# VHH binders against MKRN2 opposite strand protein (MKRN2OS): the designs that were tried, part 9

Target 1, 223 residues: MKRN2 opposite strand protein (MKRN2OS), of Homo sapiens (Human) (h3bpm6)
Amino acid sequence: MHCAEAGKALIKFNHCEKYIYSFSVPQCCPLCQQDLGSRKLEDAPVSIANPFTNGHQEKCSFLLRPTQGTFLREYDGRSDLHVGITNTNGVVYNYSAHGVQRDGEGWEESISIPLLQPNMYGMMEQWDKYLEDFSTSGAWLPHRYEDNHHNCYSYALTFINCVLMAEGRQQLDKGEFTEKYVVPRTRLASKFITLYRAIREHGFYVTDCPQQQAQPPEGGGLC
Key: E = the ipSAE of ESMFold2; O = the ipSAE of OpenDDE; V2 = 0.75 times the mean of E and O plus 0.25 times the DockQ between their complexes.

## First folded at step 4 (VHH)

Design p04 (from e02 with S50Y S53W S56K; framework vhh_7b2m_4; at its last look DockQ between E and O 0.54; V2 from the best seeds 0.00; counts 0 for: pae E 9.1 > 2, grease 26.9 > 24.2, SAP .743 > .668)
Fold by ESMFold2-Fast, scan of step 4:
Structure p04 (fold): chain B 223 residues (1-223), chain A 119 residues (1-119)
Amino acid sequence: as target 1 above (223 residues)
Amino acid sequence: EVQLVESGGGLVQAGGSLRLSCAASGFTFSDYAVGWYRQAPGKQRVVVAYISWGGKTKYSNSVKGRFTISRDNAKNTVYLQMNSLKPEDTAVYYCAAELGYSPFEYDYWGQGTQVTVSS
């Protein structure tokens, strides 16, 4: 686990008609060796936010992490993700074949989906109690665990739906929650991992600048 | 602040066509899904069409094959092309942005545009 890399942004800048990604703007262009400190870049460098956070510092949030290893180093893009919910004290509640675990460590590199909004004062004050009471239910004992329908994800989503119901809001099914909140974040995470590993290995990553204007192909079936 | 402004509604004869537009501002439009919803008098608001950040589309069964949703990220606009309109398509049409920040955050809605299909 490289904690110092959690939260570290990437930098994108333009030179040599390319987009160059790195951990910081180098003194010289890696492609042409021109001194960048003496010449202004055509466009200002852009910071690409790290999609990963220390889950133990995220209050009242839904967290995702790889079941094995970390996103930046070991995640293969295909292996199952493990999910959990944080309380206000840095503890990550998660459900496995061993029952509900209350982790004080291990989620330092996570994708976070915030749950409570700042104006939800009543729920914020009761969050830790509600999460603990929910988690001690007989529904989440080790022998009830089942990979497809009674797992870490159904545990977390059922709790989220209990909170939504308490706030008078519409409950979410698994497909709806995944499509709206999980998929956009895992997509951004996948792109970031690709850039990060290339920069880690080579010191920088280069792509061609996108075409200024591209008309999408006019395709479609015959009616 | 997030704004969604619908336009293109009006009165049309059955079998006709209309194109609705939804102009977005106040957020990074290309990163978020936008949906079209409609509400007929005395009825619940229901989803009509949806387009993801990546251009993936979904349609309600009542409009599939007749309506087409599309987006122009350069113009921060989503469109609903409505063909073969029926009297039962009469409703106020709303666009909504699903910012995906939190399941406990409220979606942003436009003020709506009236579509009336005469028999």
Scores: ipSAE 0.296, ipTM 0.656, lowest interface PAE 1.6, mean pLDDT 83
Fold by ESMFold2, look of step 5:
Structure p04 (fold): chain B 223 residues (1-223), chain A 119 residues (1-119)
Amino acid sequence: as target 1 above (223 residues)
Amino acid sequence: EVQLVESGGGLVQAGGSLRLSCAASGFTFSDYAVGWYRQAPGKQRVVVAYISWGGKTKYSNSVKGRFTISRDNAKNTVYLQMNSLKPEDTAVYYCAAELGYSPFEYDYWGQGTQVTVSS
């Protein structure tokens, strides 16, 4: 009955000429203490997109997670991310110094990049076989693991490029894949983590409403 | 919902300049990469310029040094400045936004704007 799979939903609402972020609309405004339940908010609350998902429910996807801990609790924004590829059953294939692992758990708070698109559904039938055959290759034995050139990321990207080539598509280098598909998602995740932690610690988070930047400047010093 | 609209096309003499705009609605344009593409009659659509969310640019060899892609986050718009235009630049120009859903396909395309360079 518990619904804490990837953290709580976040909302944004406008009050006191500020944007206020919280897990739900509170009974009273946290800034001015006015009762919000007895009046309409100026703007309807909006949901903030949750960048995290349970990776074991994702088919044929590239997943990212922190190497240690979870995004919402422990990730500092600078630590290395671990990556893997899901099969059609949500098993996460990932390469480390211990070889290729086939994880049925541990990826419940992941960033997901779907790889299989509608025009590729013939590939779904073969995906699990291709991924297993690729992963059994001698290239991914434990002793061949190397932090900079032969690691979890190169494993996942090499598989993606094998699929691209099988579909008659051009390969992607690491920089291109990272910039186009990973960075936009990690940027959204970083924003979400910042908001989530501030709300967890203080009950809410506040930013200036963009319209306030047009107000007249105030006069000189006080008193 | 999500929409891309190109503008700024038209007829220009060879050696002239033109500035294309691609305005986005329904999402924050600055968070994603944008490409400009062109399609001449009877030819395949090809990329001419690309700008990442962080501002890194790439150009096809046929337009390097003549075209400049840029973005204006305050206007939710991406531009293509086209200088030293040649008749072979004549094409329908499209913008495309890559929202990062898949490395295999782009998510959104504009309807295109005609650029005609007279000799």
Scores: ipSAE 0.012, ipTM 0.282, lowest interface PAE 9.1, mean pLDDT 80
Fold by OpenDDE, look of step 5:
Structure p04 (fold): chain B 223 residues (1-223), chain A 119 residues (1-119)
Amino acid sequence: as target 1 above (223 residues)
Amino acid sequence: EVQLVESGGGLVQAGGSLRLSCAASGFTFSDYAVGWYRQAPGKQRVVVAYISWGGKTKYSNSVKGRFTISRDNAKNTVYLQMNSLKPEDTAVYYCAAELGYSPFEYDYWGQGTQVTVSS
């Protein structure tokens, strides 16, 4: 069972007038068994980047992971997602009924939204302090946890909004943030999961047309 | 390369109307939010209106009820219909694309188009 390293990209190549997806370019086309070695540049395989990253390697980022299991293995598109914010050292701050946690592990397969650009040195220098000061506020005590309004998502969004405000930028509501930053990435993730699972099961996946945008799984509540 | 090209600016009398257009290229237009900003002389650039990839719109209070932002994804174009124009609306209007990488990302800007409203 080749544990496809969580970080490997998929490959898309053209043959037999179809798009074929696989973990690697096979020697022969799975459809017609022709040798794929002599490819024209126009038939060069395209890498489909893995949308999942190790969250602990993603500095100053908003992270999403399944509450249970992993995206590639167990996630059914309906399970709740857990949210966190990384510091500059890859520690993931997240809020639950247990209060604010600081995870050094457990986010190895996450959807990441980078919050800071590499050139934002001033903000990066203050990031850990801001995050810690924010997290130690009485607002995020365990007894104040509420599934619907005061949860892991509101924790992360409130922090982001605090930073936006400090920088003189417009704050985002939950809907805006979700639509702008979360939905595009979860759509991509969903597509990738579909391809990945199909390839895992059959060795390859074939499409006639560009994949219609798989509707984002409706059911993933953010808790 | 991301490109935004504004058009439709000009001189108009108070109470008049203008329609700005912004042609976008270099990215999947339909997947991203786009907006209009303006900068009056000696003032900071401010948001006028934006429209999300899903079609949700937001307006500044100063233009609410007078301006309408819309998009045509087939043409990769965003529009700003400006009605009941006032002298205070005089500014360089900029088209912007928000690619949604992060809340702290930089927007892409057009070169701007001058709108002048005479009293």
Scores: ipSAE 0.188, ipTM 0.578, lowest interface PAE 1.6, mean pLDDT 89
ESMFold2 (binder alone), look of step 5: mean pLDDT 81; pTM 0.818

Design p06 (from e02 with S50R; framework vhh_7b2m_4)
Fold by ESMFold2-Fast, scan of step 4:
Structure p06 (fold): chain B 223 residues (1-223), chain A 119 residues (1-119)
Amino acid sequence: as target 1 above (223 residues)
Amino acid sequence: EVQLVESGGGLVQAGGSLRLSCAASGFTFSDYAVGWYRQAPGKQRVVVARISSGGSTKYSNSVKGRFTISRDNAKNTVYLQMNSLKPEDTAVYYCAAELGYSPFEYDYWGQGTQVTVSS
């Protein structure tokens, strides 16, 4: 019933010479139990933005999601991600062994890479038509699906490259697109998932400040 | 205002060395990847080396083992140490900050600095 965790931020604050991560600043330090409201924190708490968004609210974007379950709850960090492209009406176009799917739900917890910029008015007006025309091509029928070279990723990247060419820009190969736009976001997401799960299990997560001996955090460590 | 100011280019003999610097301002330098690119006359601009916010480095095959990219976050500066220079390294060298979050967003570029390697 409470599956929409998209947009929930974490906070990091400094106390007891430790970095403490939680969903909100507690009234008392979880390590020393001192009242944090009666004494000033040395530094202001830092907000860590949730890297996941509701993909159905993201227009003209490249989306990533786990094939099974959600990032925060079930994703194992190793399984392949499924990708898609949004139109202007909250529909996620994605390619699978069943052909091109047009999903109105299921992408509520996604990593989003915005594609169109606000000054691309002409392309914005044509986006839904171009995406539909591209997707009805004989190249993306169910029997053409192939795990390594003709899959959800090649579908999405080929469409992105068609738009880049239409805008007079250089095409990107898979390595360039993945390294520049996907890897930084999945790396950020991995760190966030680790923090989120630890906080959900223990109420907080603790790390050492610089120039202290590395100690295992209270609760489950990464090793 | 985002500014990238390059320095250190010049004329050098084959086998020599040069150190390029790029001083950045107007953004939180430590949060972004920065790269060095080069463009020879009549050719496409190509990546030479990139350094991530975390210090991870990547090099093009043509310069691997000869060039070293590094950053000094306290000085908001990225460096390219170029050793064992060859005539084919002759190009205008550009510093770029990868502030683009989208394939259609533009990165910020410096003005370029000329490197000429004589035989």
Scores: ipSAE 0.286, ipTM 0.615, lowest interface PAE 1.8, mean pLDDT 84

Design p07 (from e02 with A33W; framework vhh_7b2m_4)
Fold by ESMFold2-Fast, scan of step 4:
Structure p07 (fold): chain B 223 residues (1-223), chain A 119 residues (1-119)
Amino acid sequence: as target 1 above (223 residues)
Amino acid sequence: EVQLVESGGGLVQAGGSLRLSCAASGFTFSDYWVGWYRQAPGKQRVVVASISSGGSTKYSNSVKGRFTISRDNAKNTVYLQMNSLKPEDTAVYYCAAELGYSPFEYDYWGQGTQVTVSS
């Protein structure tokens, strides 16, 4: 069951003046051993969404994965991430030293940034053709691969910018795309990985409940 | 519904200043990038300046050093301070919110405010 974690959420609940994180609400509180199955919790447990998805089920999306292993199990937080673009049929297009690859598997635990919007009917019809035509150009041959400036990221971002330009939208540079769309997701993923690994090792993870903040002086704020 | 309302446009002589305001409602303003765009008659709409949820700013080359974008999250408002205005700055100025979900997400736009700079 622990081997099928794609899409599995974490649970946060309150007991013993603490936030307790687990894969499911346990029968007994790990801190005080009180039976939780027969006693209703004061507040309903909160589900923490898994930030990872099966990239092969994400249409017209930008995907990130570790170059080796999975986010939840092997990723060390330091190794480079590999990126790709999905077509409408579960194939992940990605660029490496071996040229453009079209993967039917291997992206089952990915961070996804959706690209195509529901109102982009013309682009939906042409997406697979545009991605294939872009990917077969001489720009993305194996011998042109270069780790710093002509890599999986520049491949994916150049395609995204081609589509943005075709739709009359402003192009994005690497810093802008990374800050707006990638960093918020990788930050959430990092937090989730930390919680997940702690729960897997110990069965649960505990944090202090927020302290009641002191009441500020009665101010003149009427708006 | 998401609503953006621009104000502060008007007629000004070259070398003058104007401050535009954009009041936002219908979304958690502090979480999103907000930008100012402009469209001159017969031309396409182009970006002028943008500001992140954390306050990071970006400017087009044509306005860098003359315009300043800022935000007040408590008032759900973004501002564009325009200094040293030139006749070529004449345009309708639009406020837009970027939800950060997708680079292809529908941008929410205000109705626009006219800025006219006389020579």
Scores: ipSAE 0.332, ipTM 0.665, lowest interface PAE 1.6, mean pLDDT 83

Design p08 (from e02 with A33Y S53Y; framework vhh_7b2m_4; at its last look DockQ between E and O 0.18; V2 from the best seeds 0.00; counts 0 for: pae E 10.1 > 2, grease 26.9 > 24.2, SAP .802 > .668, placed apart)
Fold by OpenDDE, look of step 5:
Structure p08 (fold): chain B 223 residues (1-223), chain A 119 residues (1-119)
Amino acid sequence: as target 1 above (223 residues)
Amino acid sequence: EVQLVESGGGLVQAGGSLRLSCAASGFTFSDYYVGWYRQAPGKQRVVVASISYGGSTKYSNSVKGRFTISRDNAKNTVYLQMNSLKPEDTAVYYCAAELGYSPFEYDYWGQGTQVTVSS
């Protein structure tokens, strides 16, 4: 039983005129039991990258995680997602009914949206200061928390917009940010989860055609 | 090779109109946000208008009600209809495309087209 380690990629290979997904290339085809050792280059397996990363290793990033459990194990596609922003040291700033938290752990399986590129040195040097100054504002006190309007998502988006404004760039509303940056990644995550769980259960997953884009699970509220 | 090529710029009198076009090639145009930016002499480049995958538009306050951004995915082209032009609209106008990796990066830029509005 190939225990998929956290962060391990999946593989896709062609055999029996099917796409077969697994944690690793098996010695024999699970469909016809033919030996897969002598593969033509055209039949080389394709790696499917794990969309989940350790959030504490993702500097200056927007992070998503389930409020409870993990994406791969417990997430049902309907549970609320929690949002955070990382500093340059991997500390995750996030806002809840308890106020702004600074997590050094708990985000080991997250969807990451890099906000800064490695070459953005000037912004990176100021990032931690901006994030701390922003987070210590009275706007983000615990008693001001509201599930619908003043929550973890609004905290992160407001910070991003503050930085965009400081850089003379156009600000993003919730809809635009979600459409542009969150939805593509959550779709990818959903597909991966489906494959991962199928493989975990059966040892492999088989498809006839390129995977149709799984619709993002409806109902995952952002808290 | 990825290219964005702006066209339609020129000299126009105040109150006049221009239509800018940006033709994209070398990438899947439909998968990108696209926008128009402008840079006046001695000023920073600023956003003028943007349009999402689904056609949602945003405008800077300075051009709202006068400019209209649109896209034709079949032609891999984004347009900027500029009406009621003012001398303050004089700038090099740039087309940009963004895939959506991060809010702080642009994927592709055009070379720009000069728009000059005379008083």
Scores: ipSAE 0.255, ipTM 0.628, lowest interface PAE 1.5, mean pLDDT 89
Fold by ESMFold2, look of step 5:
Structure p08 (fold): chain B 223 residues (1-223), chain A 119 residues (1-119)
Amino acid sequence: as target 1 above (223 residues)
Amino acid sequence: EVQLVESGGGLVQAGGSLRLSCAASGFTFSDYYVGWYRQAPGKQRVVVASISYGGSTKYSNSVKGRFTISRDNAKNTVYLQMNSLKPEDTAVYYCAAELGYSPFEYDYWGQGTQVTVSS
C-alpha cells in the first residue's frame, strides 16, 4: 500500500508591510493585488520547516502521532498521542491494549526524535534484534497494559533506557524525556498546525511587519 | 568514518562574496542541526548561523542580512552564502553537526576553512 506524504512546506514573505504566509509565492499579493513576479518581493521568501515526517522512512527513532487521525487534519491539541519506535526498516513497534504491534503503515505523519547516530554502526546492526527481543518479553502482553503506568509511552521509554544503559548513560525518567525532547517538538508542531490550517482555509495568513525595525510583529503565526 | 569537509574559503576583497560548503560523509545532514562557526585570531569560536533539521535558520546579529545558510539534502551539503564581506569577517570557518534534541546527540566538527577579507 502507498503511504501518504507529510504535509506541505510553508513560506513567509514580506509585502505591503506585512508578513504573508502561504504554501507558495502567489502570482498576486493577496492584500494589494500587485503582481509578485520573482524579482518584486522585498525579501526572499523564508521557508518554515515542516515538523512532520513519514515515520516509516525514519530509522531507529521515537515517533509520535495522534491516536486517531493525523496531525494536520484532525488533531485538536489535547487528544491522546500514541508513540512508537522504528526499527532499521521503518517498522513501528508500539504498545497498546492489544499488545506490541509492528506497523508497516499508519505513521506517515509523525513527529520524529532520532535515537541512533549513523556512526554507531554496531548498535544499528543490533537494534532490530534488541527491539524484537525486548518486545516479545512477557512485560508487554496485552493484559499488562495500563493507561497510567504501563502504556505505549512507558514501553518506548523503557526500551530507550535499556539502550542508554548499554551505552553507559544515565536513564531518563518520563518528565525529563518529555520536557527535553518531546515538548519542544510538539510546541513547534502546534504552531505549524495552526498556521497550516489557516492557509488551507483562506489561502494565506497575515501578521504585522514593523518594516524590519526594532522587533518582529506581535500576533499570530510562527515565531 | 563520519567527516565534515568545508570548502570555498579564500581571499576576497571587502564588499565581495564567498560561498562556503560543508559536505558530510558517513551520515545524512537531514537528521542534524547544523551550524557555521568562526574563530578569529586570538578569539573564541562563535556561532555565525545555524539551520535545524526541517530548515529553520538563525543568524548572529553581526551577519544578519549578509549571510544565508541553506542545505541541499540531495547533495548532503550545507552552504553559507557570505555577501558584503568585511575585514571583521576574517576567520577560520567551521561547520558542526548535532543530532538536534536527541538523547544520543554528539557534536561533529569540520577541519575549518580560512576566509580572509582584505581591505
Scores: ipSAE 0.005, ipTM 0.243, lowest interface PAE 10.1, mean pLDDT 79
Fold by ESMFold2-Fast, scan of step 4:
Structure p08 (fold): chain B 223 residues (1-223), chain A 119 residues (1-119)
Amino acid sequence: as target 1 above (223 residues)
Amino acid sequence: EVQLVESGGGLVQAGGSLRLSCAASGFTFSDYYVGWYRQAPGKQRVVVASISYGGSTKYSNSVKGRFTISRDNAKNTVYLQMNSLKPEDTAVYYCAAELGYSPFEYDYWGQGTQVTVSS
């Protein structure tokens, strides 16, 4: 139901010495009621990219989703995230107490970390086979699942480290991978969720427009 | 023009020390993870050490305890202090800067600086 909004950007525009966020530029300013259609905005509106993507359309990527519900509607910022690895055919491989699952649906609103670079054609051709062979090993059977050390995250990271080693690169531990690739994206996602929910509830969201030390050529108050 | 410039390489005797520098031109390091890599003749390029934007460091097992990576964001420079050098450390040393987009992404690479350790 909410996957149609997963790719939608928010709009940020400047009026009344404020940054105003909305789904689209309104006909009138929500703060001063002035007609924005009869007067051109001093700056063009800026699109704020949606940090969520349909994971089933992301090839060879590491995906995060809430264990329950969706990021935009139900996620509370505290509940556990479930992770998986995509193959080239829209299937998300993920590990749980029921073993390795191969999902064709359910990851339509995900945070994505690309793994293969567009120019790694040789590895892309072997990716699905390597992921399947890795996933069918005895290491990822249901009875081996353990919440703290042998879980969806360790499954995905172990596969990533196998690929990194094959490429002559240094392995990453959980802390390193999380700090470098996961935290920046979840931080961005959290900010987007806050804006999205406020706009959905009130129609718009407002922040202060900071003053610049140098006066702009067009006049003052542009951020 | 975007460029990484390595310097400080040279010829030293086993047991000696060298300090390598990596300076950015056309961009700044403050938001980047920066790594030192090396490549010996006929071998693939391998990681030596890395440093996060916050200063967290990681070392390969072959250099741990002998090499120290550090950064000076005000000077837009990353350093590699190499102590107790061995003939097996002989390689071209490269600097690479990454934004954390992908574990397989390298935004920028330098042209390298030669380190030769005589027995």
Scores: ipSAE 0.363, ipTM 0.675, lowest interface PAE 1.4, mean pLDDT 83
ESMFold2 (binder alone), look of step 5: mean pLDDT 80; pTM 0.804

Design p09 (from e02 with L99P; framework vhh_7b2m_4)
Fold by ESMFold2-Fast, scan of step 4:
Structure p09 (fold): chain B 223 residues (1-223), chain A 119 residues (1-119)
Amino acid sequence: as target 1 above (223 residues)
Amino acid sequence: EVQLVESGGGLVQAGGSLRLSCAASGFTFSDYAVGWYRQAPGKQRVVVASISSGGSTKYSNSVKGRFTISRDNAKNTVYLQMNSLKPEDTAVYYCAAEPGYSPFEYDYWGQGTQVTVSS
């Protein structure tokens, strides 16, 4: 919360036949030192959206965060991710060896997958009750926690599937949900982290062409 | 302008076959998961089958082994091949396209096509 620049989109602009990434358009080109008014840029700067949001402000969403630290500062690309489901009041429901936790803080830098759409007001009114009722069942007690098959991910996905079934929709297994909704966002996040850290270290990042896709790090599990 | 248009419904005897088509326009069809739903008179609309943007398929227990969903991205069309039809398969069949960003989004719906199976 004390790192205002971490919440900003990155800026990409063209100069000196290069793509230059920074937190803001500088007064002078870092490569040639030429003054950069809007008229001096080859093209208008492009904003690269921050893939991370404050999860406590995301209603009715599936959230991911590192189990230790934050994505931008501490996450190594390999450690386990923890997941949860938000209610309409900024509380993140998540399952651990301590049972279901209802967090009012700690998810300020999260990857968010929206579940409920703004026009679904009827479901939004029922969401908090359904989530609480689901979470107080005997299935999610501390002694039932198990790293491989009864963990934060199975908790969150089982709730999502309960809602899908109530809506007459097909359930998703872990592979389907992960490949369709989670993997695209974690790939985007990985690219952003790489750019962000380079800019933080050097003030800017330069490439000759659209950034080459690095192979994703061999990852840790969810939860 | 986004549209889904179903076709191929009709009257068929029990044990017969029908092939439903859903033609999509006005969006990048290959990016969307598509589902087939059905609604019988006085009943709720329920899922029948779905196919992901990558071609992965899922079926409801009531149709598994009898129905096959497929897609042709070059033609912007999704198909439902219905074999061994039963009277309880009688319903209006709807096509729905879903974006890849939320499991709860219903992006686009067709008007439906009637399937009637006589005993």
Scores: ipSAE 0.275, ipTM 0.620, lowest interface PAE 1.7, mean pLDDT 83

Design p18 (framework vhh_7b2m_4)
Fold by ESMFold2-Fast, scan of step 4:
Structure p18 (fold): chain B 223 residues (1-223), chain A 118 residues (1-118)
Amino acid sequence: as target 1 above (223 residues)
Amino acid sequence: EVQLVESGGGLVQAGGSLRLSCAASGFTFSDYAVGWYRQAPGKQRVVVASISSGGSTKYSNSVKGRFTISRDNAKNTVYLQMNSLKPEDTAVYYCAAEGYSPFEYDYWGQGTQVTVSS
């Protein structure tokens, strides 16, 4: 396991009219081999935040992880994701064919959607009890598990909807929740994984700088 | 107080163009996904276009190729460029900044009227 990789940010800097991504600013530009003193960079390097977090440190959150392996190492972008809900003590509640599992480890590289807002003190105090009571109901026994409609996702979303209802708010269907909260995060994660793997394989990754590209010459040749 | 204010609506002939602006006051757009919605008389409010904090865009099938959403985080403003307007585009257009959590409320503007004559 590469635990150190879960928190590792990427660096983006400008040189040779390109955006260059790496784990750190190199001594020489990988494109032109020029020495990179501070005066030779157009702008200060920017840190790109890692979209993955240790789910066991995220309180009252919805978590996603690959069913097999980790996002940065093994995830293929197409295989199923497993989801869970955290309590206030680092335990990830998740539903499988074996019933509700209470994991103290295994979610160290997760996508997190925070659920409770800082001003929800009353709900924070009751969260662990509500989650445990919800999870021990007969609805989430092993024999009730069904891949398409009674699975880890429906377990987590049903709990979220119970809390929304308790707070006097409108329930979300699967499409609404997925499109609004899950898809933006998985798209960001996919982009980060692509950058990370390219840097790990080649030492850097390069993209164009639209605003710094040479403008077309005046007049053109068409006509 | 936190507010979203839409502007740029009006009356235009079919085939014409309008540019809508959505300006935020009391908070910044940079961390929010922002969407444009529209509601025609007697119809449900529907999504038209959206832009993520990172600049990724999405469009409804009815406007794809004609409308362009963009953002200027320095001006705390989101735009909707509407080209090749049709009478069916007639509606009140709303700007919304979307909460990043299911337990956060969305922020909505009061709307701006767009009327397209045949």
Scores: ipSAE 0.308, ipTM 0.623, lowest interface PAE 1.7, mean pLDDT 84

